# Ledger of designs, part 103: VH-VL binders against q9h9l3

Target 1, 176 residues: q9h9l3
Amino acid sequence: PRKMVAIDCEMVGTGPKGHVSSLARCSIVNYNGDVLYDEYILPPCHIVDYRTRWSGIRKQHMVNATPFKIARGQILKILTGKIVVGHAIHNDFKALQYFHPKSLTRDTSHIPPLNRKADCPENATMSLKHLTKKLLNRDIQVGKSGHSSVEDAQATMELYKLVEVEWEEHLARNPP
Key: E = the ipSAE of ESMFold2; O = the ipSAE of OpenDDE; V2 = 0.75 times the mean of E and O plus 0.25 times the DockQ between their complexes.

## First folded at step 5 (VH-VL)

Design z6 (framework fv_nivolumab; at its last look DockQ between E and O 0.70; V2 from the best seeds 0.00; counts 0 for: pae E 5.0 > 2)
Fold by ESMFold2, look of step 5:
Structure z6 (fold): chain C 176 residues (1-176), chain A 124 residues (1-124), chain B 107 residues (1-107)
Amino acid sequence: as target 1 above (176 residues)
Amino acid sequence: QVQLVESGGGVVQPGRSLRLDCKASGFTFSDYGMHWVRQAPGKGLEWVAVISYDGSNKYYADSVKGRFTISRDNSKNTLFLQMNSLRAEDTAVYYCAKEDYYQSSGYLRYFDYWGQGTLVTVSS
Amino acid sequence: EIVLTQSPATLSLSPGERATLSCRASQSVDSYLAWYQQKPGQAPRLLIYDASNRATGIPARFSGSGSGTDFTLTISSLEPEDFAVYYCQQYDNWPLTFGQGTKVEIK
């Protein structure tokens, strides 16, 4: 059986008016929620907006942050060959300038059985915060000091476990 | 700056079709979910439809399901609403609205920017 | 689905006065509530998200509070540009729904 990891990233604003999202933190956890990777990452472009209220990223975090190219290499080495779980994971892959094989990707924002457990329409998307509260009775992303990518990755893995057997069987019958 | 411009509104007879366009600028359109929200004359706001950032997921209010189709062309920064089998109760100003993107871990379901709207009148 | 009931329907006040607008949900929406302002002939504008967080560029006189089913928008000292219609919106579950609005008018 393939190993599973969950990933979550925090981004800062680069480019004109800070509207481009660039990777500034990445956390990866294993199936049990143990942290495999958690680094602040220095974008190759000038940071226009730290987005601290949501990202939790401040100037001090960038002082000793791992340069993007090096961090990307470290992260991709961890992800290779594994089932990668995330929430709205396209944002994380875009920030990494990487696309993981679809057959090895699990996006908790697009799993119909998970929505059904939360009493939500199967084809609608739900936020990580909302699903976590409804299905795990936990509050994440509390306050205005920013999100924790470790907390979010751990929550994402726990959500996937709720539907893992059903969804893996579905994917075996319907290969992507 | 962020700008959303709707077009395509007008007067049509019941049972006919109309397509609305919303041209986006000032942000990376392909990063955001987009919505249509309508407001009948003198009335409040009613959510109509949503489309995900890549167009892969769509959801509709029950009042329009089966008659309206939301779509997008990310290469042209344009959101669409195809409205078929129009009824008098579809008469409204139609706004396109942008989800806020402040969370790295998921979708936002409130709207930080709105267009100025386009009026659709369905009457004989 | 989730019905939002705003009260009062109309709030007649003078500049400088404090406005208190109420929004009540038919079931808990936790903190997944936003407030919008709409002036005549204009599109809605986001004021508050996540029940209490002020959107970018919104003056400090606007504040939001509440959780669960009962929410409040407060304008600490009304200015001439604040006379408008205010809507609450929940995003706890689909479909997304708005309250019917509270009109804040000069009298």
Scores: ipSAE 0.281, ipTM 0.746, lowest interface PAE 5.0, mean pLDDT 89
Fold by OpenDDE, look of step 5:
Structure z6 (fold): chain C 176 residues (1-176), chain A 124 residues (1-124), chain B 107 residues (1-107)
Amino acid sequence: as target 1 above (176 residues)
Amino acid sequence: QVQLVESGGGVVQPGRSLRLDCKASGFTFSDYGMHWVRQAPGKGLEWVAVISYDGSNKYYADSVKGRFTISRDNSKNTLFLQMNSLRAEDTAVYYCAKEDYYQSSGYLRYFDYWGQGTLVTVSS
Amino acid sequence: EIVLTQSPATLSLSPGERATLSCRASQSVDSYLAWYQQKPGQAPRLLIYDASNRATGIPARFSGSGSGTDFTLTISSLEPEDFAVYYCQQYDNWPLTFGQGTKVEIK
């Protein structure tokens, strides 16, 4: 069995009117929730909107932030060859300008058994916050200080672990 | 600025069909789920349907299941609502509404932007 | 479905007065509750999300509170432009549902 990690990224707004989502923080945890990576990342373009209430990113976080290209290399090195768990993970990969093999990707926003367990429609896309509350009885992303990508990554991993056996069996029978 | 412009409303007889369009601008349309919400004259708001950002997931209110179809063309930044087998109770102003979201955490099923709506009147 | 009941149906007040609107859910929606303002002939406008977060551009006189089943929208001091219908909306589960609305009218 391959090693499993969970990833969560925070994005800021760049480009015209800040509509471009640029990676500004990335957190990666292992199966046990231990932090493997947690860095603020400096986008290559000027930040127009820090989206602080979501991202938790502030100007001071960018002072010594890791340049995107460097961070990307570090992150990809960690992800390579692993099963990567995330929530709505296509956004993380997009921000990273990297796409992990689908067969090695687990998106907790698209796991019907997980939604079923949470008494949600199986094919609905539920937020990480919703699932975490329903299944783990844990409040994440509370307040106006923004998200904690470490906390979110840990929650994502914990959610996946609830359905890991069932889902891995499903995927084995139905490879993506 | 975010802008949503509905069109296609009009007067139709019961049993007929009508298609509504919603043209979006001012944001990355393909990143967001989109909804239709309707409001009968002098009444409150009623959620109608949702379509995910990529069109892969759709949900409907029970009142319109089997009759309405929500769809989208991300290349044209347009949301659609195909309404078949229309009934008098479908008479309403139909709003397209933008879902909020944070990219890495999921989608938030409240609506930060609305169109001005298009009136659909179903009468014999 | 989750039923949202708003009260009162109509609230008659004068400019400068405090408005308190209630929204009660038939079951817990945690903090997944939004408030909208709608003026005649206009589309709804988002005021509050996640029960207590003020949307961008919304004046400070608007505030939301509550969790679970009981929620409140407060307008600390009514301005003339605040006379409208207000709706709550839950996004805890499908289908999404709105309250029936509270009309805030000028006394």
Scores: ipSAE 0.313, ipTM 0.791, lowest interface PAE 2.4, mean pLDDT 93
ESMFold2 (binder alone), look of step 5: mean pLDDT 94; pTM 0.952

Design z7 (framework fv_nivolumab; at its last look DockQ between E and O 0.43; V2 from the best seeds 0.00; counts 0 for: pae E 4.6 > 2)
Fold by OpenDDE, look of step 5:
Structure z7 (fold): chain C 176 residues (1-176), chain A 124 residues (1-124), chain B 107 residues (1-107)
Amino acid sequence: as target 1 above (176 residues)
Amino acid sequence: QVQLVESGGGVVQPGRSLRLDCKASGFTFSDYGMHWVRQAPGKGLEWVAVISYDGSNKYYADSVKGRFTISRDNSKNTLFLQMNSLRAEDTAVYYCAKEGYYESSGYLRYFDYWGQGTLVTVSS
Amino acid sequence: EIVLTQSPATLSLSPGERATLSCRASQSVDSYLAWYQQKPGQAPRLLIYDASNRATGIPARFSGSGSGTDFTLTISSLEPEDFAVYYCQQYDNWPLTFGQGTKVEIK
């Protein structure tokens, strides 16, 4: 069995109108929820929209932020060879400009047994906040100060644990 | 600036078909789920259909299941609604709507941007 | 489906007055509730999402509150441009549903 980590990224808006999502924070936790990585990251392009209400990112966080290329290298070293759990994780990988092997990826936004457990349509994509509330009876991403990527990564891992056995068996029989 | 422009509305007879288009600009179209919402004249809003960002998932209101098909072409930033077996009760302004979304949270199915709508009139 | 019932159907007020609109869900939708404003001949405009978060560009006089089954949209001091129809919408489960709307009209 491979080691498992959960990842969550926060993005800011770059580009002419801030519609390009650029990595600005990345958090990685292990199976037990221990933080392996949590860094603010400086995008290569000028930030137009910090998206603070969602991202929690402020200008002050970018003062000593890790340059993207450096951060990317650090993150990839952690992810390599691991089963990576995330929610809507394709967005995280996109922001990282890195795509993890599908066979080693677990996306909690696309696990039918998880949705079933939450009394949601099995094939629907549900938010992390919704699933966390339904299944863990925990409120995340509350307030107006923005998300905590550490909290989100931890929640993602906890959600996956609820269906880990069933899902891993499913994947073994039906490899992606 | 986000812009959604519907087209394809018109007057059709019951039982006929019509296809609506929605051209999107000002955002990364392929990153967002898209919806159709309709409004009968003088009435409230009714959700019609949704398609996920990559087109892999679709959901419909019971009132249109089996008759309407939602689709998208991300290469053309266009959303479609194929309406078959149209009925008088399908008469409405049809809006395309952009799903609210934050990458780290997943999908939030409120509508942060709407088109101006296109009128579909089903009448004999 | 989750039924959203808005009240009152019509609210007649004068500019400068406080408007309080209610939206009740037939079952809990947690905080997955949005509010929209629609003026005649126009598309709806997002005002509030997640029950209490004001959308970008929305004036501070608009506020949302509530969770579970009972929600409120408040306009602290009505401006002339605020006279419109207001809809609530839940996105807790399928199908997505709207309230029937509250018309805020000038007295």
Scores: ipSAE 0.031, ipTM 0.697, lowest interface PAE 4.3, mean pLDDT 92
Fold by ESMFold2, look of step 5:
Structure z7 (fold): chain C 176 residues (1-176), chain A 124 residues (1-124), chain B 107 residues (1-107)
Amino acid sequence: as target 1 above (176 residues)
Amino acid sequence: QVQLVESGGGVVQPGRSLRLDCKASGFTFSDYGMHWVRQAPGKGLEWVAVISYDGSNKYYADSVKGRFTISRDNSKNTLFLQMNSLRAEDTAVYYCAKEGYYESSGYLRYFDYWGQGTLVTVSS
Amino acid sequence: EIVLTQSPATLSLSPGERATLSCRASQSVDSYLAWYQQKPGQAPRLLIYDASNRATGIPARFSGSGSGTDFTLTISSLEPEDFAVYYCQQYDNWPLTFGQGTKVEIK
């Protein structure tokens, strides 16, 4: 019986003109929504664009942030051997410079039964905000002060639970 | 520098097929969703189709659903649009467009870079 | 489908003047709205995303504001290269839709 966690990350702009997305915050919650990890993370490269409007990351958060290499080690220890749930989770794994086994990955942006439950086209990629509003009757990512990765990870886990039994059975019949 | 180059446009008869290519460079193609957007001569912009970064999800405007197929080959940095059963109203400049910054907490489906477009003319 | 209505259809101004362009959505799109500029014979160029964030390389004279259903693109002082057609685009829900355009032309 494998344990599940949900992950969400916030990124800042690095590299030329701030076009590279680098990890600056990561939150992990367990099945019940309890926070297992929530740290601001200092990228190994110069931050060009904090993207604060969406990331919620400000210069002050970086002052005592955990260095990327250390944070990555902590995060991967938590993820190893677990089913990891996320929304558009490829972006989180890219920022972590890590790719979790497909058989243990659940991406709420790519679950047709979840879209159908929200009365959305099954092959459309719906935003976390949309699915959360439609299926949980909650508003997340409110205002212009940036997203909360804890809030987003919790919402992602709640969304997955709505289709968990059906989707786990589907994946058992149709291994990725 | 980000560059998107479309090809494959031309003049075709109604009911025929045409395939458009878009060659991408200057960014990690496999990190981004890609779109086709069209513009009839002298008219506004119309979104046509999207394909996810890995090709696993595709979605279409109602006006082209069942006739057009979007696809990608990430090993060749190329986006495709197969257009079948073409109609006069499909006459347009077809642009490939790149999604902006990817963000794990939500999709950002604005288009930060566009190709120069390729003209498709469907006439009897 | 979310309909975006732009006004005015045409805005005739001189270089140095302030341009104010409106985009109204048929239902809330929150802040998921972008603005594009298109010159004759060219592809659109992204100006503003998420209602108010300037895209890379866009001059400070361009600014966006608004949320929900009412959005504004402002060009504080028109330059000769700013005479073009401007489109708004929503990405709150599928299908993605564009406004019909506002042409900014030289008086």
Scores: ipSAE 0.319, ipTM 0.761, lowest interface PAE 4.6, mean pLDDT 90
ESMFold2 (binder alone), look of step 5: mean pLDDT 92; pTM 0.949

Design z8 (framework fv_nivolumab; at its last look DockQ between E and O 0.59; V2 from the best seeds 0.00; counts 0 for: pae E 2.8 > 2)
Fold by ESMFold2, look of step 5:
Structure z8 (fold): chain C 176 residues (1-176), chain A 124 residues (1-124), chain B 107 residues (1-107)
Amino acid sequence: as target 1 above (176 residues)
Amino acid sequence: QVQLVESGGGVVQPGRSLRLDCKASGFTFSDYGMHWVRQAPGKGLEWVAVISYDGSNKYYADSVKGRFTISRDNSKNTLFLQMNSLRAEDTAVYYCAKEGYYLSSGYLRYFDYWGQGTLVTVSS
Amino acid sequence: EIVLTQSPATLSLSPGERATLSCRASQSVDSYLAWYQQKPGQAPRLLIYDASNRATGIPARFSGSGSGTDFTLTISSLEPEDFAVYYCQQYDNWPLTFGQGTKVEIK
């Protein structure tokens, strides 16, 4: 079977008024939740808003961060040819300036059977925090110091496993 | 400069339909989920509907499910609300609203920019 | 559905006074709470997001605090242009909901 990884990123605000989301951390875990990649990444443009409450990123993290171009190359080598799982994963790919094949992409924010298991409306985009609490009995993103992309990637993989057999069969019958 | 401009409001009888448009400018429209929020005269704010950045996911308040359809055309930077089977209680100013900045794993669904609103009046 | 209850319904104060507005959620919304100002005939304007972060262009006299179920908007010294209705909004879970509003009147 095709190898599967989960990805989560943290972003900072760049561009006018800090409205552009730029990659500042990326974490990738394997099927078992082991960390394959976890680096702070220096965006190619000036950081206007660290968004620390969400990103956990501070100036000190940027001092020795891997430049974006180098980090992107490292990350894409890991993702190539694999099924990539994420939550609202389009945002991660946008920050990476990369598009992964839809047939190899799994987005836990848009899996109706997963919502159904959580007793949530099938078409509502549920937060990773709420799905993780309801289905894994785990609290993530606790506190105001920022999210952990490792924690979030691990939670995302565990959520996908709950519906993996059903959803892979669905996608085989209904290619994106 | 972010700008949202609604149009298409008016006076209609119950059971009729209207379509609202919202023209967006000053930001990358296809990066953000968009919402409709309404306010009945003299009342507070009520969230109506959301559409994801690419139009693939839509969600509605219970009060409008099955009657209203949210849609978007990213090539024209335009958000739509098709309102069918209108009722007196749908009378409100309808606002187009933009989500705040997005996260890698989600969206922050506060509304950093609003249109000026368009009035829909449903009366016999 | 998460109900937000604002208090007081009306707050009558003089310019220069401190205004304190309360928003209470029926269940925890973490810090996913925004505040808006709405003047008559106008759209709402974002003041605060993430419970305490001031939006771009909002004067420093506006501040937000709280987490979980109890939130406060403070206007440290009221100006004449602060006469408006203020709404809180949670974005922790669907459906998104607003408080019923607090009207701030300048005496």
Scores: ipSAE 0.530, ipTM 0.847, lowest interface PAE 2.8, mean pLDDT 92
Fold by OpenDDE, look of step 5:
Structure z8 (fold): chain C 176 residues (1-176), chain A 124 residues (1-124), chain B 107 residues (1-107)
Amino acid sequence: as target 1 above (176 residues)
Amino acid sequence: QVQLVESGGGVVQPGRSLRLDCKASGFTFSDYGMHWVRQAPGKGLEWVAVISYDGSNKYYADSVKGRFTISRDNSKNTLFLQMNSLRAEDTAVYYCAKEGYYLSSGYLRYFDYWGQGTLVTVSS
Amino acid sequence: EIVLTQSPATLSLSPGERATLSCRASQSVDSYLAWYQQKPGQAPRLLIYDASNRATGIPARFSGSGSGTDFTLTISSLEPEDFAVYYCQQYDNWPLTFGQGTKVEIK
């Protein structure tokens, strides 16, 4: 039984016309929802699009942001050896330029029992917001100020906990 | 600059097959879900199919389930639509469309970029 | 499926006038609603996403509002190039669906 953490990252747009998603905030919570990490992160490249509506990131947040290389090291230290829960977590890992072992990864966007519980198609990729509303009766990512990665990470963990027993048994029988 | 270019349209008889291609450029193709949307002549827009960024997940409109197959080759930045058992009602301009936003916490499946479309005509 | 009903079917206006287009969903789609503009012989162009966010390069005269089931696209002052068909689209759930469109034509 390994320790479990949930991660959520916010990304800004870099590169030509801001089409490259670069890590700008990372939040990690433990099984109980306690914040283990929450930092604004400075991308190595110039930010073209803050994507504030979703990311919640503004220029002022980058003034004292942690440089990416440093932040990456801090985050990897936390994730190492843990079961990492996330939603569409491949995006987070890509932004981190790090890929966690598949056997230790839990993606709430790809858990059929979770979708079933939410009366959604099992093979559909539902948003964190949708699942959170349906299963937790909680509104997240409201307003125009952007997401809270802490809130999102906490919601992700709570969602996973709903199907943890069933899913862990499934994974034990069907290792990725 | 983002560009999507459809090809493969043409005139076919009912029951025949046709494959459409969509060549993408100007963005990281493998990071985004891609869609096909069609528009019958003089009619509105109809969503047809979606494929996830890595091709692992596909979804179809009921009107094309079992007949159409969406696929992609990320190494070639190309989206495909294999259309089998074509019917007259499949006659339409077929657009490939890029998902507008893709964040770790959600899926926003609006289409920020469209191709110019390719016309498929199914007639006897 | 979620049915989107647009109104009016046709809107006849003159340049400089305000255009108000409605899109009603058969069930709540939260803010997962987009608006597109399509001119004859052209592909649709994204105007608004997430109900109220203007897409890149879209003039300020275009604005979107609403949440849940009722949405509005507003063109504050019509320009000659704004006469086109406008579609709403929900991306709340499968299948993705479009409204039937509103044609904005010159009076």
Scores: ipSAE 0.383, ipTM 0.818, lowest interface PAE 1.2, mean pLDDT 94
ESMFold2 (binder alone), look of step 5: mean pLDDT 93; pTM 0.947

Design z9 (framework fv_nivolumab; at its last look DockQ between E and O 0.82; V2 from the best seeds 0.00; counts 0 for: pae E 2.6 > 2)
Fold by ESMFold2, look of step 5:
Structure z9 (fold): chain C 176 residues (1-176), chain A 124 residues (1-124), chain B 107 residues (1-107)
Amino acid sequence: as target 1 above (176 residues)
Amino acid sequence: QVQLVESGGGVVQPGRSLRLDCKASGFTFSDYGMHWVRQAPGKGLEWVAVISYDGSNKYYADSVKGRFTISRDNSKNTLFLQMNSLRAEDTAVYYCAKEGYYQSSAYLRYFDYWGQGTLVTVSS
Amino acid sequence: EIVLTQSPATLSLSPGERATLSCRASQSVDSYLAWYQQKPGQAPRLLIYDASNRATGIPARFSGSGSGTDFTLTISSLEPEDFAVYYCQQYDNWPLTFGQGTKVEIK
């Protein structure tokens, strides 16, 4: 009965030597893959490394980006009360400086039945790219211009749908 | 600065157990996955095990599954490797290794910092 | 399991010369490849990650290139401290694997 969304974030390097991962883009899609949110976000501190190979973020994207505090407020309003699906989703929540209830969180990197469908060891953390290729026969994150957080969020939702019935039943029997 | 210091190596007989410790400093330990990597004398590098940032997920090389257990104590910034049923082929220098920075949906499991290693010799 | 094959096994060169080291993967690892340097009696040191990105503090003479199955580490002009063993490592899929190493030694 709860609404379900998928989220994906892109991050840039801030702090000493660019080691801190700071939010620079966030995309949220609904159950059908329709985009609910997709914004470039300006981190509150100096960007040391755009990490463009992975993030797709360039200096030009930051010119009119939404300030972090404002974007965070918008994003949290969308996430509150919903089941949120992501891949390695703890990283997205760290970048948002936010902790979503575990009972409403679904992480496609840690779902044993999903790994089993992909012929992967149940406890191995598989990449979104590999699961998407194996289970959806789709290549994402193609090229060296960086990831698309919209594409990644959509893929994450489609992967969850493959195990949704089984996994929701499992969680009902084994509450976090 | 990031530092990783391994300890607990030594000479043990086959079939015995040994625990390795790795003390971390200079970074937020609980933000990163941690690994053990080993190197037999005169040989190359072999990945051994990984533990996720919060300890909830663990994975092992086939050569050590069922015998070794990786664990961590985030309150003490310490990584552990419990090695049971040791064999001669487990003789190696054991390195503690830290994952690099993260991006959502991409796994960057290269090792940006390594400890100096601790030698484990399994000898009859 | 993804096998990484490094060539040559040994590269005998003099200081000032250009070193070219190869790493070939048994299947595509995209750009999820790292290079490490290991000097005698020391731990490995990260040189290159994501196939071509220099790690913090690594001199500009080190460069990496390639994607898919074929990767190259280049040292444009060897310094005395560069004579060491070099390993490639893939992190595209489990288990994580290393190449067998290329020893760069003084001719």
Scores: ipSAE 0.568, ipTM 0.852, lowest interface PAE 2.6, mean pLDDT 91
Fold by OpenDDE, look of step 8:
Structure z9 (fold): chain C 176 residues (1-176), chain A 124 residues (1-124), chain B 107 residues (1-107)
Amino acid sequence: as target 1 above (176 residues)
Amino acid sequence: QVQLVESGGGVVQPGRSLRLDCKASGFTFSDYGMHWVRQAPGKGLEWVAVISYDGSNKYYADSVKGRFTISRDNSKNTLFLQMNSLRAEDTAVYYCAKEGYYQSSAYLRYFDYWGQGTLVTVSS
Amino acid sequence: EIVLTQSPATLSLSPGERATLSCRASQSVDSYLAWYQQKPGQAPRLLIYDASNRATGIPARFSGSGSGTDFTLTISSLEPEDFAVYYCQQYDNWPLTFGQGTKVEIK
């Protein structure tokens, strides 16, 4: 089987009103939760909103942040050929300006069996925090200091493992 | 500037159907989840339905589940609400609302922009 | 569902006075709380998101605070155009829910 990694990104707001989500941190973990990548990333445009409460990003983190183009290259090198697991992962890919093959992508926010297991509506998009609490009995994204993309990536991988066998069989029968 | 323009409201009898449209402009429509929120005359706000950015996920309030269908056409920047089996209690101003920005692992489902609303009156 | 209770139901004040509005959640919603302003015959307008962030174009006299179950919207000095109905809304869990509203009226 292909190697599997989980990814989580944090974004800051750029553009005139800070509504453009720009990559500011990326974390990648392997199947066992080991950190393969964790870097602060400098957006090409001026940051208008650090979104610190959610992103955990502060101005000081950008002082020695990796330029976006360089970081993107590093990240893509890790992702290439892997099954990539994420939560609402289309946002991460958008921020990366990269789209992984659909057949190699697993989005834990779009796995009905995972929601069912958590006693959630199958057709509702649930937060990573909620699913993690329900299924792993673990609190993530607590406090006001912002999210930890490493913690979130690890939680995402663990959630996927709960339904991996069932979901991979489903995908085999119903390829995207 | 962001604009949302609802249309399709009117007066209908109970049991009938009606379709609402919401035309969006001023932002990348296909990047955002869209919602319907309604407000009965003289009452508060009630969330009705949501559709994901690509239309793959839909979720409804219990009060309208099985009767209403939310959909969208991203090529036309248009949100729809098909309302079937209408009841008197469905009488309200219906607003389309744009979802706020996305974070990677969390959906921030506040509404940064609203349409002007369209009135639906269900009466015999 | 998460129930949001706003208080007071009506707040009668004069221009220049400080307005303090409360929103209490039946369970923790962390900081997934927004405030809206609605004037008669108009659509709601976003004031505060993520409990304490002012939306674009919102005057500095508006501020939000709180986390978990207790939230506050403060208008430091009421302007004539601030007399309206204010709603809180949680987006922590489904279904999305609103408070019943607080009417700020002129004394």
Scores: ipSAE 0.430, ipTM 0.827, lowest interface PAE 1.6, mean pLDDT 93
ESMFold2 (binder alone), look of step 5: mean pLDDT 92; pTM 0.942
OpenDDE, look of step 5: ipSAE 0.412; ipTM 0.822
ESMFold2, look of step 8: ipSAE 0.548; ipTM 0.847
ESMFold2 (binder alone), look of step 8: mean pLDDT 93; pTM 0.948

